# Designs tried in a protein design chat: VH-VL binders against q10491r548to677. Part 30

Target 1, 130 residues: q10491r548to677
Amino acid sequence: KVFKLGILIQNEKVRKDRLLSNREVGVILTSSQLMFFKNVYWISGLLDQLEDFKRSHSFSPCYFSPHLTSLSADYIIPLSDLVAYGDGSRIENELYSFSVKQKNQRTHVFSVTNVDELNDWLVKINFVST
Below, E stands for the ipSAE of ESMFold2; O stands for the ipSAE of OpenDDE; V2 stands for 0.75 times the mean of E and O plus 0.25 times the DockQ between their complexes.

## First folded at step 15 (VH-VL; framework fv_narsoplimab)

Design v4 (at its last look DockQ between E and O 0.82; V2 from the best seeds 0.84)
Fold by OpenDDE, look of step 15:
Structure v4 (fold): chain C 130 residues (1-130), chain A 123 residues (1-123), chain B 106 residues (1-106)
Amino acid sequence: as target 1 above (130 residues)
Amino acid sequence: QVTLKESGPVLVKPTETLTLTCTVSGFSLSDARMGVSWIRQPPGKALEWLAYIFSNDEKSYRTSLKSRLTISKDTSKNQVVLTMTNMDPVDTATYYCARTLDYDDYSPYFDYWGQGTLVTVSS
Amino acid sequence: QPVLTQPPSLSVSPGQTASITCSGEELGDKYAYWYQQKPGQSPVLVMYQDSKRPSGIPERFSGSNSGNTATLTISGTQAMDEADYYCQAWDSWTYVFGGGTKLTVL
């Protein structure tokens, strides 16, 4: 099951512990993992399909084309002990940032342009991971 | 003492699937911030990173090859496995596995390498 | 994807200083790592985070980074230092290697 599709801005740690927003990535949150895609157009297409589905179908499952299983993720984070949280910080370009961390592992930082989108990611990631 | 050792076929036919195994010792695949990467080197060419897997089962793939690559681990056996489908002569290379250290504040790097195994793709 | 550029070869006389450069836009913000590879052998980490030496690496090896260029410096170069040297950086869950530099000690 897919819980959320979207595009995030990846914030990479650079020298002096500064965060740099450098890349948009497509993201799929499933019941088992977070999948990341460097090709955001795939996710954009799926988002369009999702919107069309919401407008035309309210009682049936959403079927994506191509099938999600046919997509190869560039990066995968498992959900076990995964926590997402906002630190209230903003990136230079007024982005809203949040962190994703699994215990004893590195912290991943992402950003979005909308506070509602931020909250949605936080709620859904934490919901699925727990 | 940290050691890594690659094993698998040394000859693969075109279109076949390559399966390589990296057996590690001196550390556990369950240790925090420990991972294993696969890196290949065509004869006389530069190093090329392929994929990695961390102790938390976090995975990454080279974008240009992600459709052909699968990385997994068996912590109980201290093994990391890489599969690469649809092999081509251009994939002929020495394949290395390397311990990948990841820290919260810094990018990961490779501090120990296996001896490498030469895989030749030929009909 | 980022590209790291190294000179393909460099020659130095014993006792002289060798400087191997690695250039790429990523190196303006991210750390560089260096590996030494002798013929028929596996790569060995010789420098991490621009300028840090792993244990066992001689003090004659040093590293620096300025702008978009990382530099591996070998002072008092010895015959045993003859090898291929690769720089490496990290970019959004992926690793990038330079093309390698063949260091010849004349």
Scores: ipSAE 0.870, ipTM 0.940, lowest interface PAE 0.4, mean pLDDT 92
Fold by ESMFold2, look of step 15:
Structure v4 (fold): chain C 130 residues (1-130), chain A 123 residues (1-123), chain B 106 residues (1-106)
Amino acid sequence: as target 1 above (130 residues)
Amino acid sequence: QVTLKESGPVLVKPTETLTLTCTVSGFSLSDARMGVSWIRQPPGKALEWLAYIFSNDEKSYRTSLKSRLTISKDTSKNQVVLTMTNMDPVDTATYYCARTLDYDDYSPYFDYWGQGTLVTVSS
Amino acid sequence: QPVLTQPPSLSVSPGQTASITCSGEELGDKYAYWYQQKPGQSPVLVMYQDSKRPSGIPERFSGSNSGNTATLTISGTQAMDEADYYCQAWDSWTYVFGGGTKLTVL
């Protein structure tokens, strides 16, 4: 089951502890993991279909074709004990960033251009992760 | 004291699925920020990273090969397993596993490598 | 696509300084890593985060990164340093290796 689908800006830690806005990535939040895709162009048409899903503010999963969760991801972050939180930082003053982290593991930082979208990611990741 | 050892078939036929096992010792696959990567090297050519898995089960796959690769681990056996489907003669290479450290959220890097295993895909 | 470019070969005499370069857009802000591979052997990490030596790597190995170019420098090069050297960078959860430089010590 898919709980949210969207596009995030991946932020990468680089020399001197700076965060570099690297690239857009597609992301699927499932019951057990975040799946990431470097090719984002397939997702724009699906986002138009998903207007109901994006606007529901519901924690109920939306049904999609079973084949969406069978796609080959570039990167996978499991949800077990994963916490999503806003760190308050802005990369370019127009971006809203958040972090996801499991205890004693790598912190991943992402950004979006819309604060409502940021809050929806935070709420949904944390809900599904518990 | 840290060691990694690759095992698997030395010869495979085209279209077969390759299964490689990396057995580790001197560290635990449950240790925080520890991972294992698979890297291959065709004869006379450069190194090519394939995939990694970390102790928390985070996974990364080389984009051009992601549909052919699956990485998994069994912490109780100290093993990491890579499968690669639809093997072709161009996949003939020495396959290495390497311990991958993610100490400080910069690029994880490979501090200990196995001896490698040559996999030949028949022509 | 990310690309790291190394010269394919370099020759030095014993005692001289070898400087192996690795160029790529990724290296402008990102760390470089270096691996030594002797014939018939597995790679060995010789430099990480541009300029840090792992324990057991001789002090004659040093590294730097300026602009889009990382450099591995071997001062007082010895015959045992003859090997292939690969640079490596990381971009968005994945790795790129340079094509390798064969260092010959005459």
Scores: ipSAE 0.830, ipTM 0.922, lowest interface PAE 0.5, mean pLDDT 88
ESMFold2 (binder alone), look of step 15: mean pLDDT 89; pTM 0.910

## First folded at step 16 (VH-VL; framework fv_narsoplimab)

Design w1 (at its last look DockQ between E and O 0.68; V2 from the best seeds 0.80)
Fold by OpenDDE, look of step 16:
Structure w1 (fold): chain C 130 residues (1-130), chain A 123 residues (1-123), chain B 106 residues (1-106)
Amino acid sequence: as target 1 above (130 residues)
Amino acid sequence: QVTLKESGPVLVKPTETLTLTCTVSGFSLSNARMGVSWIRQPPGKALEWLAYIFSNDEKSYRTSLKSRLTISKDTSKNQVVLTMTNMDPVDTATYYCARTLDEDDYSPYFDYWGQGTLVTVSS
Amino acid sequence: QPVLTQPPSLSVSPGQTASITCSGEELGDKYAYWYQQKPGQSPVLVMYQDSKRPSGIPERFSGSNSGNTATLTISGTQAMDEADYYCQAWDTWTYVFGGGTKLTVL
């Protein structure tokens, strides 16, 4: 089951300059993992389909074309012992950042454009993660 | 002493699936900030990273091959497995597994390599 | 997608200094790593984080990174240093290798 999909800004630490590199990435949250995609256009297309579906259907599962199983993720993070949290910080006063911390203490930083999206990611990631 | 050893078929027919196993010793696949990568090298060509799996089961794949690749690990057996579907003669290469270290800056590298196994794809 | 560019070959006489360059956009922000591969052998890490030598690597090996170019320098090059050298960097979720440089010691 897909709980959420969207585009996030990945904030990767650049140690050499002690700066953050920001890149748009596609993300799919399932019941078992976070799937990441370099090609954000695929995710954009899926988002459009999702919006269309929401306008037409209220209680039926959303069907994507192509089927989500046909999409291969570039990067996968398992949800086991994973926690997402916001740090209240903003990047360039435009983005809201949140962190995803794994059991091995590895921390991934992402950003979104608005606080509602931030909260939605946090709630859903933490909901499915165990 | 850290060691990695590749095992699997040395001959694969086109369209078949390649399954390679990397058996590690000298370190645990459960150690934080450590993982295993698969890298291949066609004869006389450059190194090409394929995939990695970390101790926390993070996985990454080469974008151009991600639809064909699956990486997994069995910590209890100290093994990492790579499967590659729909093999083609162009996939003929020496396949290496290498211990992958993830530094704090998220710039991993390979500090120990297996001896590699030559996989030939031919009908 | 990202590409690291290395000169395909380099020749030096024994005792001379060999400088192998590796250029790529990712190197502007992230560390370079270098591997030595002798014929019929597996790659060996010879430099990490631009300029750090792993244990067992001779001091004549050094590394630097400026702009978008990393450089592996071998001072007092010896016959045993003849090998292919590959640079490596990190792109988002991806490892990138250079095309390799064949170092010949004349």
Scores: ipSAE 0.852, ipTM 0.931, lowest interface PAE 0.4, mean pLDDT 92
Fold by ESMFold2, look of step 16:
Structure w1 (fold): chain C 130 residues (1-130), chain A 123 residues (1-123), chain B 106 residues (1-106)
Amino acid sequence: as target 1 above (130 residues)
Amino acid sequence: QVTLKESGPVLVKPTETLTLTCTVSGFSLSNARMGVSWIRQPPGKALEWLAYIFSNDEKSYRTSLKSRLTISKDTSKNQVVLTMTNMDPVDTATYYCARTLDEDDYSPYFDYWGQGTLVTVSS
Amino acid sequence: QPVLTQPPSLSVSPGQTASITCSGEELGDKYAYWYQQKPGQSPVLVMYQDSKRPSGIPERFSGSNSGNTATLTISGTQAMDEADYYCQAWDTWTYVFGGGTKLTVL
């Protein structure tokens, strides 16, 4: 099912071979795909719901709104033979970047604001993609 | 010689699901860094990109239409299929498929286009 | 949503230079692409990555991108260049087309 969800900064290769920090995107890691969403508001709400649940000491299950299976992704990267790796930190804005790539295909670059989140994405993507 | 050909033309009723097939020749859908996009053009209006699929099954959908669109491919048949649900008269347009090239991780672009197929949605 | 703004029409005489503009904030950093669509025909790529001309496109076609404005330039414009011209850019896995410019050669 879902192995991780969060917000990444999508980076794009642009004119003069610069890597542009384009925008925040929502990301869901499933057993077979990375699913990307340009609207991140609802993902922030999901993360807040989980945190509020822990603070409330509720005995009820935490129901996410909206249901994850009802989401239409803007972009989908399949996990088959996908490798995630760090390609060095970017000093500008204190961002930490990583790449995902299948052999002979486009390299996708993403950034996060802390190294713990970076390492968690790397470990989980590589675990599930194997 | 690279060619793309859309199925159709098609007449559909409002609320029905549109299915379009793009048959390609002169390249393989398994070729790295190659894909197929669907782009539509209402009569007398501008081009509107809908979706693409790449050789490794990476997919992208126009945000405003993503809940209505599904793109897939069958590499053995050299075919890319677009499905669009809940058709409305505003969706009447010429639909094109186009080869989409990824050169060195820059923005992919459309180098060869099909002849287009007219999709008419009427009551 | 990003917007690419083109003039709706442009008229030139044969032999003159046509300059078709495409403006948008994304073009400051990102490549522009240009497509020609003659009446009743499919679009054809005429310029990619701002200034690169595909094989088979005449040398009189050139392109540039500066100051959030991309320009497709046709020198020595011929009657066969009469067409609609669309600019296009990429934004986070999606494409944006300009509204198109109808070039008339009188």
Scores: ipSAE 0.818, ipTM 0.916, lowest interface PAE 0.5, mean pLDDT 87
ESMFold2 (binder alone), look of step 16: mean pLDDT 89; pTM 0.914

Design w2 (at its last look DockQ between E and O 0.77; V2 from the best seeds 0.78)
Fold by OpenDDE, look of step 16:
Formats: C-alpha cells, structure tokens, sequence
Structure w2 (fold): chain C 130 residues (1-130), chain A 123 residues (1-123), chain B 106 residues (1-106)
C-alpha cells in the first residue's frame, strides 16, 4: 500500500563549506519502506494521476500507470524503527526541514515547500513506521 | 583484521541470474558507520559502482541497473548478497565487494576491498 | 549520470612528480577519494577526503581539491607507483568513479 507520493528536497551535509546540497527527489512511502527516485518526472506523473483520481471522486483504489511495482527505486530506507520529526528550521527561508532518524542514529534530512506538506509527511511516516 | 571475500559462480549464461556473496570479517554488519558495496570492473575498463547496503538496511542501486539489482544482508552470517538478473556478456567483469566507511558528512568511501571474483557471461 | 574525468594516461620518470587530476561537478562540494590499482590486484585506498592519507600510504602521496578538480600528487615517483589510479566522489546515493589514469613510470 502506498501512503504518500511526493517530491522532497534532500539535504546533504557538505563538509567542504559546511553547506547543504539540495536535490529534488521523488519519494514513495509504502507500508514497509521509503522509496526514493532520482527521476522526479516519474513521481510528477504519478502525482498527476493521483490528482485526477481525487477529482473523479472514485471510491475505487487508485491505479497508477505504470504499476508501482514496476518502478525500481534508486534508494530505499526501511521503516523499521524510524521516526520523523521537524526541526523547526528553514532552508533559505523558503523550505521547511524535517529529519528521518533510524534506530542506528542514521539521520536523513529533507525539505518541503510548505508547512502542510511537512506535517503530512511527518504524520504519515510516523504512522506507518509504528 | 578487516577482510571481504567474494564468492559465487564464475560462469553465467546469458539471461540467467547472478548471485554473489560477500563474506566479511573483522567488522560487524550491524555497525552504523559501515556498509558494504559492490563494484565491478570489466576487463581493461574502469571501476563501476553497483549497489550498497548499510546496517539499517538502507539500499542504493546504480540507476541504470536498478531494475536488475537486489542487495541484501545477513548480519548473523556476516554476508552481503547481490543478485543481478538477465545477465549479458557485457556484464562480464571482476566483481568486488568493499567496505563502506561512512563519515559524519555523509561522504562514504571504500577503505577495504575484497580480492574480487571474475564473472564471465557466455553461452 | 555524473562523470568524473581523468586523463587516461600519464608517464613520469622515477623521481619526478606525478599529478593526476579528476574533474567533476560533484567535486565542487564533495570530497574526493583515490584508489590505486596495480595489475591483477584489487583497488587500494590511497587518499580520502581530498587530502588525508590512510595508514600505510607513503608521504609522497598527497591530495588536493580546488574548484571542481581534485588532484592526486605523487612526489618522487617510484617504480612501484606504476598503477591505475581512480578518483571517486559521492553524489546523493551514488558512488562515482573516474575513468582511471594509467600511471607509467619509465
């Protein structure tokens, strides 16, 4: 089951200048993992399909084309012992940041464009990871 | 002493699936700062990263090959396994597993390498 | 599809200084790593985080990074330094290797 689709800004720490490298990535939250895609156009297409589905007010499940199982993720994070939290920080005064932390203390930092999206990611990630 | 050793078939037929195993010693696959990566090198060609896995089961794949690759680990056996489907002669290469050392800045590197295993894809 | 560019080959006489460059956009922000590979052998890490030498690597090996170019420098090059050298960087979830430089010591 897919809980959320979207595009996130991945924030990577850059040692040289103590800056963050920001890259758009596609993200799919399933019941078992976070899947990441370098090709954001695929995710954009899926988002469009999702919007169309919502507009149709269908009670049936949303079927994506291509089927989600046919998509291979570039990067995968299992949801086991995962917690997402906002750090209250903003990047360039435009993005809202949140962290995904695993039990082994590995932490991933992402950003979104608005507070509602931030809260939605936090709620859904934490819901699925519990 | 850190060691990595690749094992698996040395000959694979086209369209078949390659399964390689990396057995590690001298460190734990449960270490948060360490992972294992697979890198291959066609004869006379450059190194090519394929995939990696960390202790928390983070996985990453080469984009061009991600549909064919699966990486997994068995911490209890100190083993990392790579599967690659639909093998082709172009996939003939020496396959290495290497230990990833993840620095605080998330710029990991390969500090220890296995000896590599030559995998030939041929009919 | 990031690419690190290295000169395919470099020749030096014993005692001379060899400089192997590695250029790529990622190197503007990320560390460079270098590996030495002798014929029939596995790669060996010879430089990490641009300029740090692992234990056991001779002091004649040094590294630097400026702009989008990393450089591995071997001072007083010896015959034993003849090998292929690969630079490596990080790009999000991907490791990127250069094409390798064959260093010949003549």
Amino acid sequence: as target 1 above (130 residues)
Amino acid sequence: QVTLKESGPVLVKPTETLTLTCTVSGFSLSNARMGVSWIRQPPGKALEWLAYIFSNDEKSYRTSLKSRLTISKDTSKNQVVLTMTNMDPVDTATYYCARILDEDDYSPYFDYWGQGTLVTVSS
Amino acid sequence: QPVLTQPPSLSVSPGQTASITCSGEELGDKYAYWYQQKPGQSPVLVMYQDSKRPSGIPERFSGSNSGNTATLTISGTQAMDEADYYCQAWDTWTYVFGGGTKLTVL
Scores: ipSAE 0.853, ipTM 0.931, lowest interface PAE 0.4, mean pLDDT 92
Fold by ESMFold2, look of step 16:
Structure w2 (fold): chain C 130 residues (1-130), chain A 123 residues (1-123), chain B 106 residues (1-106)
Amino acid sequence: as target 1 above (130 residues)
Amino acid sequence: QVTLKESGPVLVKPTETLTLTCTVSGFSLSNARMGVSWIRQPPGKALEWLAYIFSNDEKSYRTSLKSRLTISKDTSKNQVVLTMTNMDPVDTATYYCARILDEDDYSPYFDYWGQGTLVTVSS
Amino acid sequence: QPVLTQPPSLSVSPGQTASITCSGEELGDKYAYWYQQKPGQSPVLVMYQDSKRPSGIPERFSGSNSGNTATLTISGTQAMDEADYYCQAWDTWTYVFGGGTKLTVL
């Protein structure tokens, strides 16, 4: 089951004397994991399919093209003990940043271009990780 | 002493699935700053990174091979497992597992390597 | 797909300095790492984070990274340094290796 999909800006740590390198990544939130994709083209098609499914009010399962099982992620973060948090008022280059962290693990930082998307990601990640 | 040892079949047929196991000693698969990676090297050719996994099951896959790869671990057995589907003669290589050390949050590197295991994909 | 370019080979006389280069866009912002591989053996880390030497690696090994080019330098090169040398960089959750440089000491 897909709970949200979209495009995030991944804030990558670089050499000690330079921090953060930004690039767009596709993201799918499922019931068990966050799936990340370096090629964002597929996400646009999936977003269109999801919108069409919601408008149809179909009782049939949503069939993505490609199907979710045919999508191979470049990177996977499991949802076990995962918390998403951010500072919705903080702006850096007109981006809204949030962090994703498991209790004893590394922190991953992502950004979006509007605060409504930020809050939707935070709410949905924390809902599913519960 | 840190050690990693690869095990699995020496010979596979085209289209078969390869399963490789890396058994580790001298460090814990529960350590958040350490992970295990798979790297391969075709005979006489360069190193090619395949996948890695960290203690919480965070995973990464080489983009060109991601549809064929699955990495997993069993911390209680000190094992990391790589599965690669649809093997082809071009996949003939020595397969290494290596320890990842991440002294900062995102810039990991390979500080200890296993001896490697040669996997031959027959005709 | 990221690419790290190394010269395929380099020859030096014993006692001279060998400089092995590794060029790629990733190295402008990312650290370089270097591995030595002798025939029939596994790779061994010889330089990390551009210029840091692991314990047990001789002081004649040094490293730098300027612009988009990293360099592994071996001063006073010895016959035991004859090996393949690979550079490696990190790029958004993934690794990339250079094509390798065969160092010959004659």
Scores: ipSAE 0.718, ipTM 0.872, lowest interface PAE 0.9, mean pLDDT 85
ESMFold2 (binder alone), look of step 16: mean pLDDT 91; pTM 0.931

Design w3 (at its last look DockQ between E and O 0.69; V2 from the best seeds 0.80)
Fold by ESMFold2, look of step 16:
Structure w3 (fold): chain C 130 residues (1-130), chain A 123 residues (1-123), chain B 106 residues (1-106)
Amino acid sequence: as target 1 above (130 residues)
Amino acid sequence: QVTLKESGPVLVKPTETLTLTCTVSGFSLSNARMGVSWIRQPPGKALEWLAYIFSNDEKSYRTSLKSRLTISKDTSKNQVVLTMTNMDPVDTATYYCARTLDYDDYSPYFDYWGQGTLVTVSS
Amino acid sequence: QPVLTQPPSLSVSPGQTASITCSGEELGDKYAYWYQQKPGQSPVLVMYEDSKRPSGIPERFSGSNSGNTATLTISGTQAMDEADYYCQAWDTWTYVFGGGTKLTVL
C-alpha cells in the first residue's frame, strides 16, 4: 500500500518570503496520504529494499518489513485533490524543487538533488492523488 | 464572535485513553486557512503544543507524543476531537483548544483560545 | 528539539519599559509569536510575525527579532500588564514555546 518512500529536503517559507532549506524529512506515499517523519535515520535500510524497484514505472505498492503504515507520522497530508508540480527548478546547491498543494490550502515545498527523483515523486504523487 | 470550548472527563485513571472535544463557533472548520490546535499546560508549567488539524484533514503532531495522539474533526458538528492513549500522572494539565490561522503559509499561530479544561490523571 | 530561552521573571515599576527576551537558533530566520497569560486565564495573542500587533492590543506593545533573539517590549508598563509571557516559534510542522517570563509590575 506504499507507492514510494524516500528522503526530501523540506523547504519552509520564512521572513521576506524566502524559502529555507530546513531539514531532511522521511516521506512515505500511501494510497491515501503523504506521511512525513522528522527522524530519517531508520529509513536508509528501507531505501535499500526499494533499490530493486527504481526502474519500475509501475505504481503497484511495495511491501516492506516492518509494515510502514504502522508508523506514527509527524505530519500528514491527505491526497484527495492534491496536485504536485515543479516550479522551474530552483538550483541553489543543485537542488530541484517541487510543490504540493490542495486548492486554497498551504503550499508545501520540497527539494531533491536528482532530477530523476524529482520527476518520479511528481509522477507518483499525481498518479495516486487522481 | 469566535469561541472555542473544551469538554471531556475531568478525572482519568492511568493507562486510560483521554478523549477531548473542542466545540467551535464564529468560524467554519471548512475554512482552508483556519485550523484547530490542542495545547496543554501542566500546573505551574509552560505551554506545550500537542497537535493541529486543518479543513482538508492535514494534521501535525508533537514528535514526542505522536504515537499516543489522534486528532480528528466533524465539520458538520463544529467539533475537533483529540484522543491521547496511555495516560499517566505526568499528563495532568489544563488542555486548551485554539484557532490556528494560516493565511500566508508562514508558521500558523493561535489567535483565539478556549477557557481550558483541567484533566487530572490519578496516581 | 529546539529550545526557546526566556528569563523566568522580570520586575518593573509602573511607567517603565519592560523588555522580555526569547532566544533560540530557529529565530534567526523564523518569525516569533508572543502570548500573554494572566492568572487563571487563557493565553492571549499579543504579537505575531515578530512585530505585528493584533487588533485590540495597546500600542505600548511592540516586538522585534534580531540576532536569534526576539524581544517583546512594553513601554509605559501598567499594572494590568502583569502576566506570564510566552514566546513561540515553529520547528518544521511543530511548535516550541519558551518557558515563560513572569512580569511583575511593582
Scores: ipSAE 0.817, ipTM 0.914, lowest interface PAE 0.6, mean pLDDT 88
Fold by OpenDDE, look of step 16:
Structure w3 (fold): chain C 130 residues (1-130), chain A 123 residues (1-123), chain B 106 residues (1-106)
Amino acid sequence: as target 1 above (130 residues)
Amino acid sequence: QVTLKESGPVLVKPTETLTLTCTVSGFSLSNARMGVSWIRQPPGKALEWLAYIFSNDEKSYRTSLKSRLTISKDTSKNQVVLTMTNMDPVDTATYYCARTLDYDDYSPYFDYWGQGTLVTVSS
Amino acid sequence: QPVLTQPPSLSVSPGQTASITCSGEELGDKYAYWYQQKPGQSPVLVMYEDSKRPSGIPERFSGSNSGNTATLTISGTQAMDEADYYCQAWDTWTYVFGGGTKLTVL
């Protein structure tokens, strides 16, 4: 089951001086993992399909084309022992940041364009990871 | 002493699936700051990173090959396994596993390498 | 799809200084790493974080990174330094290697 899909801005360290790079990445949250994609156009296409589906269907599962199983993720994070949290910080005064932290203390930082999207990611990630 | 050793078939037929195993010692696959990567090198050509896996089961794949690659680990056996489907003669290469480090949430390089195993794809 | 570009080959006489360059956009803000590979052997890390030497690497090896170019410098080059040298950097979820430079010591 897909709980959420969208595009996030990934914030990653680039040097020891803690400079960050920002890159758009596609993300799919399933019941078992976070899937990341370098090709954001695939995710954009899926988002369009999702919107179309929502307009035409209310109670049926959304079927994507191509099927999600045919999409291979570039990067995968399992949901076990994972927590997502926001610190209220903003990047470049336009993005809202949140972190995904795993049991082994690895932390991933992402950003979104609005607070509603931020809260939606936080709620859904934490819900599924529970 | 850190060691990595690749094992698996040295000959694979086209369209078949390659399964390689990396057995590690001198460090734990449960270490938060250490993972294992697979890198290959066709004869006389450059190194090419394929995939990595970390202690928390984070996985990453080379984009051009991600549909064919699967990486997994068995911490209890100190083993990392790479599978590659639909092998082709172009996939003939020496396959290395290497310890991948993550310092301060930055996973940038490989400090220890296995001896490599030559895998030939041929009919 | 980042690419790191290295000169395919470089020749130096013993005692001379060898400079191997590695260029790519990622090197503008990412660390460079270098590996030495002798014939029939596995790669060996010889430089990390642009300019840091792992234990056991001779002091004649040094590294720098400026702009979009990283450089591995071998001063007082010795016959034993003849090898292929690969630069490497990190990109989002991906490791990228250069094409390698064959260093010949004449």
Scores: ipSAE 0.856, ipTM 0.933, lowest interface PAE 0.4, mean pLDDT 92
ESMFold2 (binder alone), look of step 16: mean pLDDT 89; pTM 0.913

